# Ledger of designs, part 11: VHH binders against DNA replication and repair protein RecF (recF)

Target 1, 363 residues: DNA replication and repair protein RecF (recF), of Pseudoalteromonas atlantica (q15zz5)
Amino acid sequence: MKLDSVQIRNLRNLQHVTFKPSHGVNFILGINGSGKSSILEAIHYLGFGRSFRTSKHKNVIQNEQESFTVFCECLEDSTTQRLGLSRSINDTVSVSINGIKGNKVSDLVSLLPVQIFTPQSSDILLGAPKLRRKYIDWCLFHVEHSFLTCSNAYSRLLKHNNALCRKQQVGYANPQRVYWTDLLAQYGSELTEFRNAMMTRLIPLITSNLAQFLPEFCVEISYYRGWEKGLELNEALTKSADRDYKNGYISVGPHKADVRFKISGKPAQEVLSRGQLRMLVAALQLATTQCLMSYTQKTCIFLLDDVGAELDAAKREVFIDRLLESNTQLFVTAIEEHQLEFIDKYQNKKMFHVEHGQVREES

## First folded at step 24 (VHH)

Design l1 (from z3 with T28N)
Fold by OpenDDE, look of step 24:
Structure l1 (fold): chain B 363 residues (1-363), chain A 121 residues (1-121)
Amino acid sequence: as target 1 above (363 residues)
Amino acid sequence: EVQLVESGGGLVQPGRSLTLSCAASGFNFNEYDYSWYRQAPGKQRELVAFIYGGSTLYADSVKGRFTISRDNAKNSIYLQMNSLRPEDTALYYCAAETIDWFTGEVSTDYWGQGTQVTVSS
């Protein structure tokens, strides 16, 4: 699904913005503080239900306003979809799909695959394993329809089982505890199967992308499922039961899964420079876009924030080209025009200027 | 004001049926998932059932006897309890929960005050 029109109200310095993006690449130019990132943030809300910049929705609402609203019209298979999201200062959310209010945020985000590349994107490699799980799960969310149900079940069961671990009055051998642990194992195993299958698909794509983005390195990619090899999840949970009940939390399972990147046997983040890490992340995100296209024929909206600061000119161009080849709708922000010298080669493009929260399309 | 109000509790004989209701107000009902909990005297609160989207899960002790459901039009959650047993005697609570579908974090945002169910001959 591609955005045909976007309307933004009361989002940071964007009081009332309306624009019609190209289905190809959209360049957004403006000085620092002009509102470029806010435009991306608005689109990000449609794809994720949240900001990439802050966890506090109230800080995204324009000053003295009660709420912000992001609305879009999208085209898929010659059908127009109308999608809207509103957040209020009391942290309430309202989602509208084709004029029907009261939808879940997950219903909205399922319709719009969105990815973003920012200065913080390197955290996928530098940060906690959770970020790498999110990477896999984003792709699963959009590619596998049954994934969300399985993932939600596991998360709920995990919460419950953790709570049981903290209740010391009932031993592990309690039939009720055994029951809940078995369910956790069941859904956890299913979740792991999803992730394994996805990683099997992604690794070749990532490797292929890295041949172009980082040809000087051989990156080994591996998936750690979150418990000991050779054991079923139920066995692993049983093995760790005493420790888990002592500590008050489940220590094995998909919630402990990780994706590992190694170069010559060392963690990639210890070997690669900042710029090289960015290219690795670019390869990862391109791979998920490719995977999405291959398996669902859905188009991905890709947000590239402050591209001039993140990638050198040559790598930036390569990244954009490869994304467009995967039928993405791109939004690229930049501070200066010289950062986008290669723009003329794109036929399906629009240029937007942002100044003081206003957006103007360049004719 | 956000409220969850349970109703439908009472005194019943073993083998009988009872339907609990939980009426929600003051928040977007459709954005949340919901659970029923119960707490018997001298025991810890336990999960009975939860509903997320179109899926449900139950405690082993109530599986096959209890059914959790939701009515979005009425902003209500229900617990149909069949074949009640004395061990089902408890204060029953409804809860509204959110989940971060990317992180797996589950948060219980709201609780009801509870409705008493007593199963006795």
Scores: ipSAE 0.854, ipTM 0.955, lowest interface PAE 0.6, mean pLDDT 93
Fold by OpenDDE, last read:
Structure l1 (fold): chain B 363 residues (1-363), chain A 121 residues (1-121)
Amino acid sequence: as target 1 above (363 residues)
Amino acid sequence: EVQLVESGGGLVQPGRSLTLSCAASGFNFNEYDYSWYRQAPGKQRELVAFIYGGSTLYADSVKGRFTISRDNAKNSIYLQMNSLRPEDTALYYCAAETIDWFTGEVSTDYWGQGTQVTVSS
């Protein structure tokens, strides 16, 4: 779905903002602190139920307000969807879908695939394996309908099994523990199959993107499933049982999975410069939009925050072009017009100016 | 104020049935998944059943006998317990759990006070 209209209330410096974005590319221009990133943050809430800037929702609420609200009208196949999310100072969330309240955040976000490219996006390469798992799982969430159920089951079972590991009264051989471990293995295996399949789809796309974004390097991409090769998950869990119960947590399984990027046998993050790493990330994120479009025919909302700081001019243009080719609805923030010199070539575009929390569409 | 209030417990003979209820208030019921736990005297608390979305999971000991369900309109969770056994004797707790759809992080945010179930001949 593409956003037709967006309304933001009481989100940081955005007291009351309404705008109608282009279904193509939307450029948001403003000085630092004007509220550009807050606009993206609002859209991000619709796609994720949370901010990309902070884990504390209360900090996103405008001062002296009890809550913020983001509302949008989306179009898909000539059907309008009305979506709303509100967060309150007490960390409660309210979701509205077509006027019906009480929906889960997952219900909302399932309707709006959103991705964001920020300076912090490089953490997918530099940070913990969890970020790379999230990368895969985002795709799975939007592409595979049964993924969420499987993933939720596994997560719950993992939590439970971890709790069992911490209990000292009963050993691993307890029938109850065996039962729960078996279930963990079952759902973990299924989850891993999902991820394997998704990676099989993503790797060619990523590789293709890298040929353009980072042609000077050959990046090898591999998926580590989270336990020893050649073993079933149940076997691996059994093998690690003593250690896991000693340590108080399950040490093998899809929660330990990772995606590895190598260049000439070395981790890519050790070889690539900062700028090159950003291009790798761009390739990864582009691949997700391509994958989404290919398998679901859904359009991705893509947010580029401070593009001028993240990519050089040539790379910015290429990245934007490629995103638009994947039928994304694109939002791009910039602080200076010169950073967007190439924008005239886009026919389906809008320019927005942000000043002191106010948004004005350029006529 | 956030509350989970369990009810329906009592003394029953083996083979009988009980239905436990957990009434939630003070929070958005629909944002949570729910679990039943039980703690027998001298034993550790154990998971009995999960309900998440449209799916359920059960402990092996209660599988086929117990059914967890939810009524969003009533902000309530239920545990239908059939064919009760003496070993089912415990204090039963209702718990509200959240799961992050993206990260998969699970947290138990709220607990009830519990309702006593005693199965004895």
Scores: ipSAE 0.864, ipTM 0.955, lowest interface PAE 0.6, mean pLDDT 94
Fold by OpenDDE, fold request of step 25:
Structure l1 (fold): chain B 363 residues (1-363), chain A 121 residues (1-121)
Amino acid sequence: as target 1 above (363 residues)
Amino acid sequence: EVQLVESGGGLVQPGRSLTLSCAASGFNFNEYDYSWYRQAPGKQRELVAFIYGGSTLYADSVKGRFTISRDNAKNSIYLQMNSLRPEDTALYYCAAETIDWFTGEVSTDYWGQGTQVTVSS
C-alpha cells in the first residue's frame, strides 16, 4: 500500500503534523533538528511498530504528553485503509485498523512494508548475525504468509528449550526434553527452509544490484543455516545436547544462522570502505524491495534518512532511481537543497519543508 | 488492574474431564498469546499447552487429551482436559505472552494465581 495521508500527533517535536505524500518520491528538507527524522520515525512506527532511533517509546512521546499517535490513510487497489498506532507513556500500544481497535502490531505492520536506510544501516554488515537474520526475515514476513507462525513457534520453542536446559532437574535424556527438542527441530527446519528459499531469491537480486553499485568488487554471498553441514537439525541438537544443557542454552539452529559477505575470501567489511559498505547495504535493501514487488506485487515504503550524508550525489541518485523502479513510495530527507539537485527529473514527487516541527508542502 | 483469573479446577476421578478457564482483564487481550502451565507438588512448573494465533502446541504428556482454546469476545482462555490421570494433579496457571514480530523476543507478561486440579480415585 501507499500512503495517501499521514497524521502525526505528539511525536517528539511534531505536535500536530498532517501531510499528503506523493505516491512516488517525497523529499523532506529541513535543518538539523527540524523534525525530518521524526517524520520518518512516525512512518517507521506504522511499518515496524517501533522506532529506528530508540527502543524506548516514552522518549518518542512529546514532552508533557501521555502518548503519540501516527495515523495514515493508505491506498491499495482502489481501497483505502485507515491505519493508526499510538504509544503511551506507560508503554502500551494501541493499533487501529479501519476504525477497529485492539489489533496486534503484527497485523498493522503486515499491511505496510517499510524499509529504512540510515547511517546505522551499515550495522547489518558490521554488527551481529542477528541483523542479517532480520534482513531475511523481513522479506519472509511480507512475502510468506506462514512465516510468522513458523517463526513464532520456533522462538517460543527455543525459549522453552532454553529454559529446560537451565533446569537442573531435567536431564538431556528426559523424554519430555526430547519431545520439546524434536518440536524445536521441526519448526527450526521449516524456518530454515523458508530462509533458504528467500536467500535463493535475494542473492541474484543483490548480485545484480552490486554490479551497478559496486562493480569493482565481486561479492560472494553465503548462507549459514546455524548448524553443521550434513546433519539434520534434530541430529545436530542431539549432538549438542550435553553441551547445551551444560551451558544452559541451545547452541545450534536457525537462531544461529548468518549471511556472509566475502570479497576475495575476506569478510566484505574488512575490504570495503565506509562508502562502499553503504552501497552494499543499499544493494541489499534494494533487493528486498525488488523481491517484495516480484513475489507479492506489494509496494514498499522506503525511507532514506539524510541522504546527503550517506551517499555521494551520483550514488544517491542511482539508488533513488532504482528504488522508484521497484515501485517504492520513497521518502528522502535532506538538509540542503543542493543535495537534491537531481530531483527535477522526477515527475511524481513532492517537496516538504520542515521547520520546528511544522511541515509545509512546497507548491 | 491486570488480572488473569483461573477457574474450573477441582477434584475429579481418573478418566473424567475438566475445563479450565482463564479470564483476562486490564489489558488488550488480543495482543497476547496464551499458555497453560502446571506445577505438581514437589515438581517444577511445566508448560502444558500454548496457543499462538491459530496454532497450538502441547506437552507430550497431554497431547491428544488436552485442548487449549481462546475466546476473544470473552477475553478468556480455556483448557479442556479429557481422560484425566493422577499425574495431571497440579496447580494450573494461565499466562499471557507476547512476541515481538521483528526481534522474535518472547516475554511472559502476566500470570494467573492458578487453579487446583486434583485427580484421584
Scores: ipSAE 0.863, ipTM 0.956, lowest interface PAE 0.6, mean pLDDT 94

Design l1 (from z3 with T28N)
Fold by ESMFold2, fold request of step 25:
Structure l1 (fold): chain B 363 residues (1-363), chain A 121 residues (1-121)
Amino acid sequence: as target 1 above (363 residues)
Amino acid sequence: EVQLVESGGGLVQPGRSLTLSCAASGFNFNEYDYSWYRQAPGKQRELVAFIYGGSTLYADSVKGRFTISRDNAKNSIYLQMNSLRPEDTALYYCAAETIDWFTGEVSTDYWGQGTQVTVSS
């Protein structure tokens, strides 16, 4: 779904903000500290239930307030959807869907696929494998309805199995250990099947996008499932059991998976400049956007934070054009007007000016 | 004030049935997943059952005899315990857990105080 209106209350410097975005591209102009990234953070909360900038929800609440609230309206199938999220200083969450409270965060975020590109987005490539697993899993969450159930079961079983390893490490053997490990293997194998299928869909899209964004490189993309080739997961877990008991955690499985990007046999992050890494990330995120559009009826909301710092003018235009071709609602922040010189070509657009936590639509 | 309050424990003969209840208050019940744990004298706390996303999983020792369920209208979680054995004697407590949809992080946010189940002849 695309946003028709957004209301933000008590989020950072945004005391009470209301605006009605275009279904196409929305340009948000303002100096640093004006509140433009906080507007993206509000929309990000609707799509993730969390901030992209901090793990502590209370740091997002405006000073001396007890909570923040983000509310939106979306027109879908001739009906208006009304969605809201609030986080309080004690970290409680309140999710409202069409006036009904008590929903899970996952219920809300499944309705609003959101992606974000920030100055820190190259951390997908430079950081730990966990970030690359999140890349795949975001796409699976929105494309495969049964994925969340499998992923949640695996996560819960992994926590339980890790706890059993720690207890056995200190002398408390559980006679049901093999039973719990077999269940972990069952869900882990299914999770791996989801991820393999998704990578099969994503690799051609990423490769195609890279031909445009980084034509001078041939990037080899592979998926490491998290355990030894040739073994079923239950066999791998049995083989690692003594090590896992000694160390206090499960050392093999899809929680150890990774996506690897190589150029001439070397990790791409060791070859590419920072600017080139940002183009690789753009290619990755365009691929998930394309996949979402191709396999669902959902539209993606895409947030480009501080686009002038991350992409030159030609690359900004190409990336935005490709996202719009995928039926994406865009929100783009920029500091200076010259960074937006290309916007006259877009018919379905709005410009917003942000100053001192206030938002004004350009007439 | 957040509370998970277990009830329904007691002394029961082997082969009989017992239903444990866990009433939740002070937080949004529907946003959590739930587990039952037990701890027998001199033993470690162990997972008995958990319910998440409409699915259930059970420890091998109770599978086929115990059933976990939830009633969102009553903000309550239940453990139906059939064919009770002396080995089921333990302090039973419920827990409210979250799994972050995006990170997969699992946390146990709230614990009940427990209800004693004693199975003896």
Scores: ipSAE 0.756, ipTM 0.911, lowest interface PAE 1.1, mean pLDDT 89
Fold by ESMFold2, last read:
Formats: C-alpha cells, structure tokens, sequence
Structure l1 (fold): chain B 363 residues (1-363), chain A 121 residues (1-121)
C-alpha cells in the first residue's frame, strides 16, 4: 500500500507533523538538523519496527516525552486503512491496525514494504553474511506467504539445538537430540528451497541493473546454502554432529548461508571503489523492488536518504526513474536545491521543505 | 507488572489427563509466541511445546499426547496433557518468547513460576 497521509508525534525534533505525500515521488529538502532524515526514520519505523539510525529507541523519542507515534492512512478499494506504531521510553512497542491494538510488528510490516538507501547501505557488501541473508529474506518475507512461518520455526529450532549442543559439550546428553536435529533439517531444507528460488529470480534482475550502473564490470553472483554440496541437510547435520557437540553450536545449515559477489574471481568488495560499491548496492535494491512488483501486487515504499552524497547526478535520475517504474512510492531527501534540478520532468511529485522540525508542502 | 501464572497442576494417576493453563498480564499478549517447558527432579529444564503463528511444535516424548493452544481473548495459554505417564512428572513452566521478523533472533522474555504435575500410582 501507498501512504496517503502521515502523522508523526514526538519523534526527535518533530513535535507534531502531518503531510500528505504523492503516490509518486516526494522530495524533502532541508539543511542538516532540520528534521528531514527524521521524517524518513518515521516511515522506516512503520516498515521495520525499528530505526535505521540508532538501536537506542530513547534517542528517537523527543526530549522529555514518554513516547513517539507514527500514524498513516492508506486508501485501498474505497476503504481507508489506518496504521500506527508507537514506542515508549520503557521500550514498549504498540502496533495499531484499523483501531485494533495488540498486533505483532510483523502484521504491520507485511502491509508496508519499505526499503531504504543511505550512506551506510554499502554495509550489505562490506559486512557479515547475515546482512546479505537479510537482503534475500526481506524479499522472501514480502513475496512468499509461508516464508515467515518457516523462518521462525527454523530460528526457534536452531536456538533449541544450539542449547542441546552446549549441554552435550558439558556432558548432559539429551535422549531426544536426534529428533530435534531431524526437525531442524526439515525446516532448514524448506528455508533453503525458498532462498534458492528467490536467488533464481534476483540474479537476472541484479545482472540487468549492473549493465546500467557498473557496465565496466562483470559481477559473478552465487549463493552458498550453508553446507556441503551433494548432501541433504539431515546428512550434513549428522556428519557434523560430533564437532557441533564439541563446539557447542550447529555449524551447518541455512543460518550459515551467504551471497557472494565476485569480479574476475575476487570478492567485489576488494575490487570496487566506495562509489562503485554504492552502485552495486543500488543495483541490488532496485532488483528487490523489481522482484516485489513482478511477483505481488504490493507497493514498495522506498526511502532515499541524502541522494546527493550517494550517487552522481545522472545515476540519481536513472535510479529514481527505475524505482518509479517498479510501482514505488519514493521519498528522497536532499540538502541543496540544485541536487534536484532534474525533478521538473516528474508530474506525479510533491516537494516538502523542512525547517526547525516543521514541514511545508511547496505550492 | 509482567506476570505469567501457571495453574492446573496436581497429583494424577497414570493414563489420566490434566489441563494446564497460563494466565498472562502486564504485557501485550498477542505480540508474543509461547512455550511450555518442564523440569523433572534431578533433570535439566526441557522444551515441551511451542506455539507460533498458529502452528505448533512438540517434543518427541509428548507428541500425540499433549496439545498446546492459546486463547487471545483470555490472554491465556493451555497445555492439554493426555495419557499421562510417570516420566511426565515435572514442574511445568510457561514462557513468552519473541522472534524478530527481520533478524530472526529468538528471545525468551518472560517466565512463569511453574506448576507441579505428579503422575504416580
């Protein structure tokens, strides 16, 4: 769903902000410290249940306030959907869907696919494999109805099996150990099937996007499932069992998976400059947006923070054009008005100016 | 104040049934997943059953005999225990758990104090 109105209360310097975004592209102009990234942070909270700027929720709540609230309205088939999230000083998260409280964060997030591109987005490539797994899994969460149930079962069973390994490590055998490991293998195999299918969808899209963003490179993309080729997961878990008991954790499975990006046999992150890495990330995020459009009727909300610092002028315009072609509602922040010279060509757009935590729509 | 309060335990003969309940208060019940654990004398605490998103998982030793359920309107979780055996004798605990939708990280956030089940003839 696309946002028709947004209300933000007590979030950083935003005491009470209301605005009605365009379904197309929304440009948010303001100097550093004005509140423009805080507007993106509010929308991000609706789509993730967390901040992209800090893990410390108290830093997001306006000084001397008990909580912040983000609320939105979306019109769908003549029915207004009303979605809200609040977070308090005591770390309580409250989700409201059409006036009904007590929903899981996942219930809210499933309705509002949100992606963000920030100066830190290169961490997908530079960071640990779990960030690349989350890249795949975000797409699966929104595209595959049964993914969350499978992923949650695997996560819970993995925690339980790791605890059994730790107890075995210190001499406490569990007679049901094999049963729990077989169940882990069942859900792990299903999770791996989801990820293989998603990678088959994503790789052609990423490759096509790279022809436009990094034409000088041929990037090899591969998926490592987390265990030895040629074995079923149950066989791999049996083979590693003695080592896992000794070490106190399960060492094989989809929790060890990774996505690899190579150029001429070397990791792409060792070849590409910082600017080129940002172009690879842009290609990756465009691919998940394209995948969402192709396989669902869901609308993606895309947040582009500080566009002028991340992409050169020509590639900014191409990236925005491609996102809009993918049925995306886009929110773009910028500091300097000249960074937005190309926007006159867009008809379905709005411009917002942010000063001192106040938002004004440009006439 | 957060509380999970188990009840329904007691002394019962082998082959009979008991229903344990766990009443939750002080937090948003619907935002959590729930588990039952048990600890027999001289043994480590073990997972008995887990309910998540309407689906259930069971330990092999109780599968087919025990049923976990939840009633969101009553903020309660239940464990129906049928065909009880002496080895089911334990202190039974209810737990509230979260699994982060984005990271997959699993936390056991709240524990009850336990209710004793003794199966003896």
Amino acid sequence: as target 1 above (363 residues)
Amino acid sequence: EVQLVESGGGLVQPGRSLTLSCAASGFNFNEYDYSWYRQAPGKQRELVAFIYGGSTLYADSVKGRFTISRDNAKNSIYLQMNSLRPEDTALYYCAAETIDWFTGEVSTDYWGQGTQVTVSS
Scores: ipSAE 0.750, ipTM 0.914, lowest interface PAE 1.1, mean pLDDT 88
Fold by ESMFold2, fold request of step 25:
Structure l1 (fold): chain B 363 residues (1-363), chain A 121 residues (1-121)
Amino acid sequence: as target 1 above (363 residues)
Amino acid sequence: EVQLVESGGGLVQPGRSLTLSCAASGFNFNEYDYSWYRQAPGKQRELVAFIYGGSTLYADSVKGRFTISRDNAKNSIYLQMNSLRPEDTALYYCAAETIDWFTGEVSTDYWGQGTQVTVSS
C-alpha cells in the first residue's frame, strides 16, 4: 500500500502535521532542525515500530507530552485503509488498524514495507553482523509468510538456552538442557534454510545493480550461516556445549550468521571509499526493493534522508529512477532545491517545505 | 494496574488433571505472547510452555501431557495438565512476553504471583 494521507502528532518538534503525499516522489525541503527528518521518522515508525534515529522512544515524544501518534490513510484495491501507531512515555505501543486497537506491531508493519537510506546506512557494511542479518530478515519478513513464526520461535529458544547456559555457569544445571538445545537446532536449521533461499534470490539482483553503481569492482557476496562447515546445527551445538555452558551463552547458530562482501579476497569495507560504500548500500537496498516487487507485488515506501550529502548528482538520479521503477513511493529530504535540480523530469511528484515543525505543500 | 492472576491450582492425586488459568488485565492482551513457568521447592524456575501465534513449545518433561492455550476474547491463558505426576508439584507462573519483529529481541514484561500445584497421594 502507498500513503495517501499522513498525520503526525507530538513527534519531536512536529506538534500537529497533516499532509497528502504523491504516490510517486515526495521532496521534503527544510534547513537542519526544521523537522524534515522527523517526518521520515514518523513514516519509519509505521514500517518498523521504531525510530531510525534513537532506540529510546521517549526521546521522540515532544517535550511535556505523554505520547506521539502517527496516523495514515492508504489505498488498497480502491478501499481506504486507516493505520496508526502511538508510543507513550512508559514505552508502551498502541497499534490501530481500521479503528481496531490491540494489534501487534508486526500486523501493522507487514502492511507497509519501509526502507530507509541515511548517512548512517553505511553501517550495514561497516557495523556488526547483526545489521546484515536484519537486511536479509527484513526481506524474508515481507516475502515469506511463515518466516516470522520460525524466527520468533528461534529467538525465544535462544533466550531460554542462553539463560540455561548462565545458570549452569553458576552451578544450576537444568536436566533438560540437551532437549532445549536440540529444539533450538531444529528451528535454527529451518531459519537457515529461509536465509539461504533468500540469498539465492538476492545475489543476482545485487550483482546486477552493482554493475550499474560500481562497475569498476567485482564484489563477491557470500553467506556465513553461523557455524562450522560440514556439520549439522545440532552437531555444532553439541560440539560447542561445554564452552557455551562455561561462557554463559550459545556461541553457534543462525544468530551468529553474516553476509560477507569481498573485493579481491578482502572485505569490501576495507577497500571501498565512503562514497563507494554508499553505492554498495544503494545496490543492496534496491535489490530488496526489487525482490519485494517481484515475489509479492507489494509496494515499498522508501525514505531517502539527506541524499544531497551522500550521493553525487548522477547517482542520486539513477537511484531514484530505479526505485520508482520498482513500485516505490519515495520520500526524499534535502536542504535546498538545487540539490535536486533533476526533479523537473518527474511528473508524479510533490514538494513540501518544512519550517519550525510546520509542513506546507508547494503550490 | 497491570495484572496476571493465576488460578486453578490445588492438591490432586497422581494421574489426574488440572486446568490452570491466567487472567490478564491492565494491558493490551493481544499484543503479547505468553508462557507458563514453574518452580519446585529447591529448584530453579523452569519454562513449561510457550505460545506465540499458532505455535507452542513445551518442556520435555511435560510434552504430550500439558497443553497451553489462549482465549483472546477472555484475555486469558490456560495450561491443561493431564496425567499429573508428583514431579509436577510446583508453583506455576504465567508470564507475558514480547518478541520484536525486526530484531528478534525477547522481553519478559509481566509475571504473575503464581498458583500452587501439589501432586500427592
Scores: ipSAE 0.759, ipTM 0.914, lowest interface PAE 1.1, mean pLDDT 89

